# Miniprotein binders against Mucin-6 (MUC6), part 82

Target 1, 185 residues: Mucin-6 (MUC6), of Homo sapiens (Human) (q6w4x9r395to579)
Amino acid sequence: GHCSLEGGSFVTTFDARPYRFHGTCTYILLQSPQLPEDGALMAVYDKSGVSHSETSLVAVVYLSRQDKIVISQDEVVTNNGEAKWLPYKTRNITVFRQTSTHLQMATSFGLELVVQLRPIFQAYVTVGPQFRGQTRGLCGNFNGDTTDDFTTSMGIAEGTASLFVDSWRAGNCPAALERETDPCS
Short names: E, the ipSAE of ESMFold2; O, the ipSAE of OpenDDE; V2, 0.75 times the mean of E and O plus 0.25 times the DockQ between their complexes.

## First folded at step 16 (miniprotein)

Design pc42 (from vc8 with K44Y)
Fold by ESMFold2-Fast, scan of step 16:
Structure pc42 (fold): chain B 185 residues (1-185), chain A 112 residues (1-112)
Amino acid sequence: as target 1 above (185 residues)
Amino acid sequence: DIREEVKKLIEESRKLLEEAKKAGDLQAVRLLFNAVWMLIEALYTGDPEKISEALLKLSEALIEAAEKRGDPEAVELLLEAQELLRKALEENNPELIKEAIKLIKEAAELLG
């Protein structure tokens, strides 16, 4: 399955449900019993440009018991707060430069992350078939049913992205905003 | 009975999760999101095995917090709870789950 974080504020879930939000927080992107050591993939959003309602992806974090791997928009990779030269390898994870504008984090447990650094910071998450029906977070539950893709951290299916996104906040941050859409404009 | 105790633990775990968010403790946040999710699944299935697994996960999160704070009393209570939960799984004995919940609640109060 494939989940994407694009254009600063757009997300497409593993079940291909697109949505948009505006928030400034660290969010749980992916958790699953298939991830070793209770691992979690997280996405960090912050203000973009001069508009207070515009936000963009600024970092992706993989956090486990032993590792805190941060890949940021300024092209710095750290683990547990220490900057690392690429290629960087741990027991189960390798981070390397795939192209001049893309980094890849490959794992032994069926998770792959590709980060676009330029011109716009974006992330692409790929998971193997063993993750089907066993994911939670902003990327959805990967169960083939889009009606429950906005399942909150409390197990409640919501009709709006804002409540869904807010339930996956990993920090002490303001609530996410959905853009007001006017069908006539 | 057990369902009501699990509901109370979900609320306590959510309180601990919000405190971890305020502290910026991403390790605690990671573990508590997992524990809360497993408790919610256990609540809706009512399966003693899932309840025991969720409580083991919550105990793991709380042990990490207790070790970080240097609270050996909380660690001891949680290790006792884990032993009761493993025994509950082996013997299919729901009364041991209730005993484990009491120890987990006591440890959570020490950490709260």
Scores: ipSAE 0.514, ipTM 0.773, lowest interface PAE 2.2, mean pLDDT 83

Design pc43 (from vc8 with N34D)
Fold by ESMFold2-Fast, scan of step 16:
Structure pc43 (fold): chain B 185 residues (1-185), chain A 112 residues (1-112)
Amino acid sequence: as target 1 above (185 residues)
Amino acid sequence: DIREEVKKLIEESRKLLEEAKKAGDLQAVRLLFDAVWMLIEALKTGDPEKISEALLKLSEALIEAAEKRGDPEAVELLLEAQELLRKALEENNPELIKEAIKLIKEAAELLG
């Protein structure tokens, strides 16, 4: 299955459901029991442009019990806070430069990430068939049905992207918290 | 009633999740998101095995928080809860799940 984070704030889920959102936090992009060591893929969004209506992807994070691999729009790759020269290899993960404008993170457990660095920071997530029906997060549940792709962190299928996205917020985000306390604003 | 106790743990876990978000603790947030999700799914299925798996995940999240705060009492309670949950899975003994929930609640109170 394929999930994409493109054009700043556009997302297409593993079941090919497109949506867009406004957000300035770290979000759970993908969690699954198929990821070793409690692994999770996360996406960091921040303000883009001159208005509050524009946000864009600024970093992708793979976090497990052993690793915190960060790939940022500044073209820096770190693991556990230390900058790494490419290609960078761990037992199960390799990060390397695929082209002059693209980095790839390949894994032994069926997850692949390709990051476009220029002209716009974008990410493409590929998962093997073993992940079918076993994913959670912004990329959806990969069950072949788009009806429940907006399943929140509380297990509720929503009709709107905003409630879905806010439920997968992982970082410290005062703006998102304000929205949650006054939905009628 | 196991179901009622799990509902209370979900509410306590949501509070801890919000505190972890405010603290910027991405590892705790990751584990707590997974734990809350698993607990909600376990309640839907009513499967004791799934409840035990969810409680093990919650205990992992709480151990992470307890170690960062330097609370050895909470860590000990949670490690004991994990042993009870593993034993419950092996012996099909729901009374051990109830005992584990009690220890997890005690640890969460220390951390909340």
Scores: ipSAE 0.012, ipTM 0.461, lowest interface PAE 8.5, mean pLDDT 78

Design pc44 (from vc8 with N34S M38Q)
Fold by ESMFold2-Fast, scan of step 16:
Structure pc44 (fold): chain B 185 residues (1-185), chain A 112 residues (1-112)
Amino acid sequence: as target 1 above (185 residues)
Amino acid sequence: DIREEVKKLIEESRKLLEEAKKAGDLQAVRLLFSAVWQLIEALKTGDPEKISEALLKLSEALIEAAEKRGDPEAVELLLEAQELLRKALEENNPELIKEAIKLIKEAAELLG
């Protein structure tokens, strides 16, 4: 399955449901029993431009018991706060430069992340078939049904992206309801 | 009623999750999101086995927090809760789940 974070504020879930949100926080992008030791992939969003409704991806984080791997839009890779030269290897994870503008994080447990650094910071998450029906977070539940892709962290399927996204906040940040909304909804 | 006790524990776990977010403790946030999710999924089924498994996950998250803080009383309560939950799974005894919840709640209050 494939999940994408593109164009500053657009997400396409593993079940191919597209949505846009206006959040500025660290969010749970992916959690699954298939990730070792309750690992989590997280996405960091910040303001883009003057409008509070405009947001952009600024970093992707993989957090496990042993590792906090951060890939940021300034093209720095850190683990547990220390900058790393590429290629960087741990027991189960390798981060390397795939092209002059793309980094890849490959894992032994069926998760791959490709990050586009230029011209716009974007991320692409690929998971193996063992993840089917076993994911949660901004990338959705990967169950082949798009109607429940907005399942909040409280297990409730919502019709709006803002409530869904806000429920997956991993930081102490403003709630989605405090942000500008499209008046023509 | 086990369902009502689990609902209360979900609320307490959510409070700990918000405190972890406020503290910028991403490790605690990671573990508590997993524990809360499993509790909610277990509650949907009403299956005592799934509830016991979710409570074991919460107890693991809380043991890591207690060990980091150096709180042996909280660790001891949580280890006792884990033993009760394992017995509940073996015997299909929901009363042991209630006892485990009381111990987990006591440990959470010490850590909160």
Scores: ipSAE 0.716, ipTM 0.835, lowest interface PAE 0.8, mean pLDDT 85

Design pc45 (from vc8 with M38L; at its last look DockQ between E and O 0.94; V2 from the best seeds 0.85)
Fold by ESMFold2, look of step 17:
Structure pc45 (fold): chain B 185 residues (1-185), chain A 112 residues (1-112)
Amino acid sequence: as target 1 above (185 residues)
Amino acid sequence: DIREEVKKLIEESRKLLEEAKKAGDLQAVRLLFNAVWLLIEALKTGDPEKISEALLKLSEALIEAAEKRGDPEAVELLLEAQELLRKALEENNPELIKEAIKLIKEAAELLG
């Protein structure tokens, strides 16, 4: 299954459901029982332009009990806050420079992350077939049905991307809709 | 009624999740997202084994939060709850699940 995070804050889920959102927060991209030790993949978004509605991906985080691997827009890779030289390897994760413009995180548990550093910061998440029907977060549930990909963190299918995305906020930040409300200014 | 008690515990856990976000405790956030999800899914099935397993995960999440806040009393309650849940799974005894829920609620109150 393939999930993409592309410029303009566009997301395409594992079930190929496209959507866009505007928010400045950390979000759960992917959780699954297939990730060891209840691991999570997270995406960090920040303002990218002059408009309140312009946001972009600035980092991807893999978090487990042992690791907090951050791949950031500034091209620095850290684990638990410590900068790492590439290639960087743990027992089941390897982060390396795939090309001059792309980094890759490969794992032994069926998760692959490719990060495009230039010309803009984008991310591509690939999961093996063992993840079918067992994912949740911004990348959807990978069940072959696009109509319930907007399932919130409470297990409720929503009709709008905004409510779905807000439910997966993992940081101290206001809802994206609140930030993008017309200020009447 | 175990189902009603689990629903109440889900609501308390969601409040604790929001506090973990405010505190910047990403480990607790990761664990609480997972635990709440598992409880909701277990509730849909009504399966005592799945409820017990989800409550074990919630206890793990709350231990992380309790350790970060320096609350050893909450940690002890949660460790006791985990022992009861493991026994409930071994004995197939839903009364032990009810007892574990009481301990988890008490710990959640200390962390709230």
Scores: ipSAE 0.804, ipTM 0.882, lowest interface PAE 0.7, mean pLDDT 88
Fold by OpenDDE base, look of step 17:
Structure pc45 (fold): chain B 185 residues (1-185), chain A 112 residues (1-112)
Amino acid sequence: as target 1 above (185 residues)
Amino acid sequence: DIREEVKKLIEESRKLLEEAKKAGDLQAVRLLFNAVWLLIEALKTGDPEKISEALLKLSEALIEAAEKRGDPEAVELLLEAQELLRKALEENNPELIKEAIKLIKEAAELLG
């Protein structure tokens, strides 16, 4: 399964459903029983301009019992608040520079993350087949059915992205705004 | 009815989740999201094992919150609940689940 966060406000789920939102919060991208120690992948969005439509991804966070790994747009990688030199390796996670513009987080449990730093901060999430039907968050449920990708944190399938996205907010923030996908994207 | 009690507990847990969000406690948020999800999933089948497992996760989340807050009473209640849940799994005894839920609810109220 491949989930992408692109163009500052565009998301494509594991089931390849595209949608767009504008929010300035931390959101759950991925939770799954397949992630050890109740791990979760999160995305941090912030204002990139003065208008409500000017929002962008600014960081990706992997949070577990033992680790809080943050990859930020300024290329700083931290774990539990401490800056780490690359390549950085924990028990089951390795963060390293893939290219001059890309960082990668590799894991031993079937999660891969690639972060494009420039010109736009973007993220690409890949999960193994063992995750099928067992994921939740903004990346969807990875069950091959796009019609139920907008399942809220309360297990309710929504028809639009706004309530879906807001249900997965991890902080105290204003409601996200839904926009049409850019056909030129 | 266990299902009804779990539903009530989910609602209480949601309140705690909102408080965790306001506090910026991502660890609590992570754990509570997971626990609530598991409870909801468990309710779909009514499987006492799944319910018990979900309740264990919830209790774990609440223990961490209680410890952080410095509420030993809540911790004690939750530890007892966990013990009951483990016994419930071993003995396949739904009555123990009900008792555990009562304790968890009481602890949640203390933390709310």
Scores: ipSAE 0.845, ipTM 0.926, lowest interface PAE 0.5, mean pLDDT 94
Fold by ESMFold2-Fast, scan of step 16:
Structure pc45 (fold): chain B 185 residues (1-185), chain A 112 residues (1-112)
Amino acid sequence: as target 1 above (185 residues)
Amino acid sequence: DIREEVKKLIEESRKLLEEAKKAGDLQAVRLLFNAVWLLIEALKTGDPEKISEALLKLSEALIEAAEKRGDPEAVELLLEAQELLRKALEENNPELIKEAIKLIKEAAELLG
């Protein structure tokens, strides 16, 4: 399955449901029993720095018992607060430069993250088939049904993105605003 | 009733999760989001084994919090709860789950 974080604040879930939000927080992007040591993938959003109050992805974090790997828009990779030169390897994770504009985090447990650094910071999450129906967070539940993709952290399916996104806040931050744009509407 | 006690633990765990968010403690946030989700899923099944497994995950999150706060009484209560949960799984004894829940609730009250 494939989940994308693009264009500053657009998300497409593993079941291909698109949505947008305006938020400045760390959010749970992916949790699953398929991740070792109760690992979690998190996305950090902040104000974009343009003069129109947009928010954008600024970092992606993989957090487990042993590791806190942060990949930021400034092209800095840290683990447990220490800057790392690429390629960087742990027992189960390798972070390396895939192209001049992309970093990749490859894992032994069926999770892959590709980060675009330029022209805008974006992230692409790929999970293996063992994750089907076993995911939760901003990327959805990967069950083949888009009607429950906005399942909150309390297991409730919502009709709008705003309550869904806010339920996955990992910080003490202001509530996010849903910003689904349809140029035809 | 085990179901009602687990619902109360979910509520207490959510309060601890909000405190972890305020503290910027991402490790605690990771563990508590996981524990709350597993408790909710276990309630859907009504399976004592799944409830025990979820409670073990909650106790792991609470032990980490207790150790960071330097609260040895909370740690001791949680370690005892974990032993009761392991015995509940081995003996298929739901009364041990009830006793473990009492200890986890006591520890949660000390922590928040």
Scores: ipSAE 0.781, ipTM 0.874, lowest interface PAE 0.8, mean pLDDT 87
ESMFold2 (binder alone), look of step 17: mean pLDDT 82; pTM 0.809

Design pc46 (from vc8 with M38K)
Fold by ESMFold2-Fast, scan of step 16:
Structure pc46 (fold): chain B 185 residues (1-185), chain A 112 residues (1-112)
Amino acid sequence: as target 1 above (185 residues)
Amino acid sequence: DIREEVKKLIEESRKLLEEAKKAGDLQAVRLLFNAVWKLIEALKTGDPEKISEALLKLSEALIEAAEKRGDPEAVELLLEAQELLRKALEENNPELIKEAIKLIKEAAELLG
């Protein structure tokens, strides 16, 4: 499955449901029992001057018991607050420069992250088939059904993105200003 | 009865999650989001084994918070709850789950 964070404020879930939001917070992007040690992938959004959005992705965080890997739009990779030279390798994770504008985080547990650094900071999450029906967060539940992709952190399926996104806030932040995807746009 | 007590623990865990967010404690946020989700899923099944597993995850999150705060009373309550939950799983005894919930609730009240 494939989830994308693009164009500042667009998200396409693992079940290919697109939505937009405008918020400034750290959000749970992906949690799953398939991630070792109760790991979580998080997305950080902040204010931006990009052409069609007032906010944009500024960092992606992978957090587990041992690791806090942060990949930022400043092209800095840290683990537990310490800057790392690339390629950076841990027991199960390797972060490396795939192209002049892209970093990749490869894992041994079926998660891959590709981050576009320039011209716009964007992220692409790929998960193996073992994750099917076992994901939660902004990337949706990966169950092949788009009607419940807006399942909140309390297990409730919402019709709009705003309550869904707000339920996955990992910080004490203001509610997101949301713009729903218009089928006619 | 166990289902109703689990619902109350979900609400209490949610309050602790909001406090963790305010504190900027991403490790606590990670653990509490996971624990709350497991409790919600366990509640859907009604399976005592899954409820016990979810409560063990909640107790892990709360032990980390209690140790960080330096609250040995909360740690002791949670370790006792974990022992009751392990015993409940081994003996298929749902009454031990209820006893564990009481200890977890007491620890949660000390922490928040």
Scores: ipSAE 0.740, ipTM 0.847, lowest interface PAE 0.7, mean pLDDT 85

Design pc47 (from vc8 with V29I)
Fold by ESMFold2-Fast, scan of step 16:
Structure pc47 (fold): chain B 185 residues (1-185), chain A 112 residues (1-112)
Amino acid sequence: as target 1 above (185 residues)
Amino acid sequence: DIREEVKKLIEESRKLLEEAKKAGDLQAIRLLFNAVWMLIEALKTGDPEKISEALLKLSEALIEAAEKRGDPEAVELLLEAQELLRKALEENNPELIKEAIKLIKEAAELLG
């Protein structure tokens, strides 16, 4: 399955449900029993323009018991806070430059991450068939049914993207709201 | 009722997750999101084996937090809970799950 984080703050889930949100936080992008050592992919969003309601992806993090691999829009790759030269290899993960504008994180456990560095920082997550119905986070549950793609961290299917996204916050950050202004007041 | 006790642990775990977010502890956040999700899924099935697996994951998250805080009482309670959960899985004994839940809840209250 394929999940994309594009155009600043647009997300398309593994079940091909598109949505957009406005938030500044680190979010759980993907967790699954198929990820070793309780691993998690996380996405970091920050302000992208003059308006505080415009946000964009600024980093992707793979976190496990042993590793904290961060790929940032500044084209720096770190593991556990230390900058790494590419290609960078661990036992199960290789990070390398796929093209002049793209980095790839390849794994032995069926997860692949491709990051576009320029002109806009974007991420593409690919998971093998073993992940079907066994994913959670911003990329959805990969069960072939889009009606429950906004399943929160409490297992509740929501009708709005903002409530869904807020449930996957991995930081002490402000919540996104469905409506920010009352145009009549 | 094991299901009611697990629901209470989910609420306590959510409080600990919010504290981990305030502390910026990504490792704790990772483990607690995983544990909470596993507990919710286990409740949906009612399967004692899945409940035990979820509780083991929660105990792992809490042991890491207790060790960082230097709380040996919480660590000891959680290690005892893990032993009860492993025994529950081996013997197919749900009473041991209930006993483990009480120990995990005590540890969570010490850490909260």
Scores: ipSAE 0.776, ipTM 0.872, lowest interface PAE 0.8, mean pLDDT 87

Design pc48 (from vc8 with L26I V29I)
Fold by ESMFold2-Fast, scan of step 16:
Structure pc48 (fold): chain B 185 residues (1-185), chain A 112 residues (1-112)
Amino acid sequence: as target 1 above (185 residues)
Amino acid sequence: DIREEVKKLIEESRKLLEEAKKAGDIQAIRLLFNAVWMLIEALKTGDPEKISEALLKLSEALIEAAEKRGDPEAVELLLEAQELLRKALEENNPELIKEAIKLIKEAAELLG
């Protein structure tokens, strides 16, 4: 399955459901029992451009028991806060420069991440068939049904992207969802 | 009723997740998201083995938080709960799951 984070704030889930959100936080992008040691892929969004509401992807994080691999739009790769030169290898993960504008994180457990650095920072997540029906996060549940792709961290299928996205916040930051009251006289 | 106690633990775990976010405890955040998800999925199936596995994940998340906070009493309760859950899986004994839930709830109250 394929999930994409494009154009700064657009996401297409593993079941091919597109949506957009505005937020400045770290979000759970992918969790699955297929990831070793309760691993998680996370996406970091921050302000971009001239408007207060404009946000863009600025980093992708792979977090496990022993590793915190951060790939930043500034082309810096760190693990546990230490900068690493490419190619960077661990037992099960290799981060390398695929092209002059793309970095790749390849794994032994069926997860692949490709990051476009230029002209716009974007990320592409590929998972093997063993992940089918066993994913959670912004990339959806990969069950072949787009109607439940907005399944929140509480297991509730929502009709709105904002409630879905807010449920996957992994940082101490404001909710992407702006709360509004119903119209009244 | 195990299902009702699990529902209460899910709500308490969500509150602990928000506290972990405020503390910047990224490892606890990772584990708590996974534990809550597993508990919700286990609750849908009603499978005691899946409930036990989800509770083991919750106990791992709570141990991470307890160690960061320096709470050895909470850690001891959670380690005991893990042993009860492993026995529950080995012996197919749901009464041990109830005992483990009580210990996890006590630890969560110490951390809340």
Scores: ipSAE 0.682, ipTM 0.827, lowest interface PAE 1.3, mean pLDDT 85

Design pc49 (from vc8 with Q27R)
Fold by ESMFold2-Fast, scan of step 16:
Structure pc49 (fold): chain B 185 residues (1-185), chain A 112 residues (1-112)
Amino acid sequence: as target 1 above (185 residues)
Amino acid sequence: DIREEVKKLIEESRKLLEEAKKAGDLRAVRLLFNAVWMLIEALKTGDPEKISEALLKLSEALIEAAEKRGDPEAVELLLEAQELLRKALEENNPELIKEAIKLIKEAAELLG
């Protein structure tokens, strides 16, 4: 399954449901029992540098019992607050420069993250089939049914993106505003 | 009624989650989101095994909070709750689950 976080706070879930929002917060992007040691991917959004009426992805965080790996739009990679030279390897995770504009975080547990650094900071999450029906967060539940992709942190399926996104806030932040995925409908 | 006690723990866990968010404690936020989700899923199934697994996960989140605060009494209560939950699973004994919930609640009050 593939989930994408693209410019303008555009998200496409693992079940291919697109949505857009306006929000400045750290959000739970992916949690799953398939991630070791209660691992979680988180996405950090802030006001866009090119348009202050829009928000954009500024960092991706992988957090587990042992690791807090942060990949930010300024091309800095840290683990537990310490800057790391690439390639950077832990027991189950390798972060390396895939191309001049892309970093990759490869894992032994069926999760891959590709981050585009330039011209716009974007992220692409790939999970193996073992994650099917076992994901939660902004990337959806990966169950093959798009109608319940907006399942909140309380297990309730919402019809609108804003309540869904707000339920996955990992910080003390303002409420997100819903945005059209196609401005012309 | 174990289900009613679990519902109360979900609400208390949500309050602790909001406190962790205000504190900027992403490690606690990570664990509490996981614990709340597991409790909600366990409540849907009513399976004592899944309830026990969810309570173990909540106890892990609370132990991390207790250690960060330097509260050894809360840590001890939660470790005792974990032992009761493991024993409940081995002996198929729901009374031990009720005892574990009491200890978890006491620890949460100390952390509240």
Scores: ipSAE 0.742, ipTM 0.856, lowest interface PAE 1.0, mean pLDDT 87

Design pc5 (from vc8 with K98M K105M)
Fold by ESMFold2-Fast, scan of step 16:
Structure pc5 (fold): chain B 185 residues (1-185), chain A 112 residues (1-112)
Amino acid sequence: as target 1 above (185 residues)
Amino acid sequence: DIREEVKKLIEESRKLLEEAKKAGDLQAVRLLFNAVWMLIEALKTGDPEKISEALLKLSEALIEAAEKRGDPEAVELLLEAQELLRKALEENNPELIMEAIKLIMEAAELLG
């Protein structure tokens, strides 16, 4: 399955439901029992001062018991706060430059992340079939049904993105507000 | 009954999650989001083994928090709860799950 974070604040879930939100925080992007050691993928959004989006993706974080891998729009990769030269390898994860404008985080457990650095910071999450019906977070539940893609961290299906997104906040941040229309601005 | 006590424990865990967010403790946030999700999923199944697994995950998150805060009373309660949960799984005894929930709730209240 594929989940994309594009154009600053647009998300397409694993079940292909598109949405946009307006919020600045660190959010749970993906959690699953298929991730080793209770791992989590998180997305960091900040308010843009100069882009077309009021909210922009600025970093992606993979967090487990052993690792805190941060890939930022500044093209810096850190693990547990220490800057790393690419290619960077751990037992189960390799981060490398795929092209001049793209980084890839490949894993042994069925998760792949591709980050576009330029012209705008964007992320693409790919998960293997073992994740089907086993995911939660901003990327949705990967169950083949788009009607429950806005399932909150408490298991409640919402009709709008704002309460869904707010339920996945991993930081102490203001509540997000759903942008009604104009996905191209 | 077990389902109602687990629901109360989910609410208390959510309060601790909000405190972890305020502290900027992403490790605690990761563990608490996972434990809450596992408890919600376990309630849907009604499976005592799944409930016990979720409670063990919650106890792990709370032990880490208690150790960081220097709260040995909370650590002792949680370690006792883990032993009760392991015994519940080994003996297939759901009564021990209820006893473990009470200890975890007491620890959560000390931490929050």
Scores: ipSAE 0.762, ipTM 0.864, lowest interface PAE 0.8, mean pLDDT 87
ESMFold2 (binder alone), alone request of step 16: mean pLDDT 84; pTM 0.831

Design pc50 (from vc8 with Q27E E64R)
Fold by ESMFold2-Fast, scan of step 16:
Structure pc50 (fold): chain B 185 residues (1-185), chain A 112 residues (1-112)
Amino acid sequence: as target 1 above (185 residues)
Amino acid sequence: DIREEVKKLIEESRKLLEEAKKAGDLEAVRLLFNAVWMLIEALKTGDPEKISEALLKLSEALIRAAEKRGDPEAVELLLEAQELLRKALEENNPELIKEAIKLIKEAAELLG
């Protein structure tokens, strides 16, 4: 299955359901029993530019009992807070420069991450067939049915993206802009 | 009623998750999101084995929180709960699951 984070704020789930949100937070992108040591993939969103109201992806984090790998838009890769030169290899994970504009994180457990650094920071998540029906987070549940792709962290299927996205916040952050009240309505 | 007690633990765990988010503790957030989701899935099935597995994951998250906060009483309660859960799985005894839930609730209240 394949999930993409593109164009600053667009997401396409493993079941190919597209959506968009505006938020400044760290979000759970992917959790699964198939990830070793209760691992989680997270996405960090922040303001797109100095004065812009729109938000964009600024970093991707893989967190497990052993590793906290951060890949940022500034082309810095860290593990457990320490900057790493590429290629960087652990027992189960290798981070390397795939092309002049792309980094790849390859794993032994069926998860692959490709990050486009330029011209726009974007991420592409690929998971093996063993993940089918066993994923949760912003990338959806990978069960072949798009009608329940907005399943919240409480197991409730929502019809709109805003409640779904807010339920996967991993930080103490404001709700996505889609949820903010309009003082005129 | 094991299902009602597990529902209460989900509510308590969600409060701890919000505190972890406020503290910027991504490790605690990772563990608590996993534990809460496993408990919700276990409730859907009603399977005592799945409930025990979810409770073991919750106890792991709570032990880390207790150790980080320096609460040895909470750690001791949670370690005892884990032994009861392992024995429950070995002996197929749901009474031990109820005893483990009491200890986990007591530990969660100390940490909340």
Scores: ipSAE 0.741, ipTM 0.855, lowest interface PAE 1.0, mean pLDDT 86

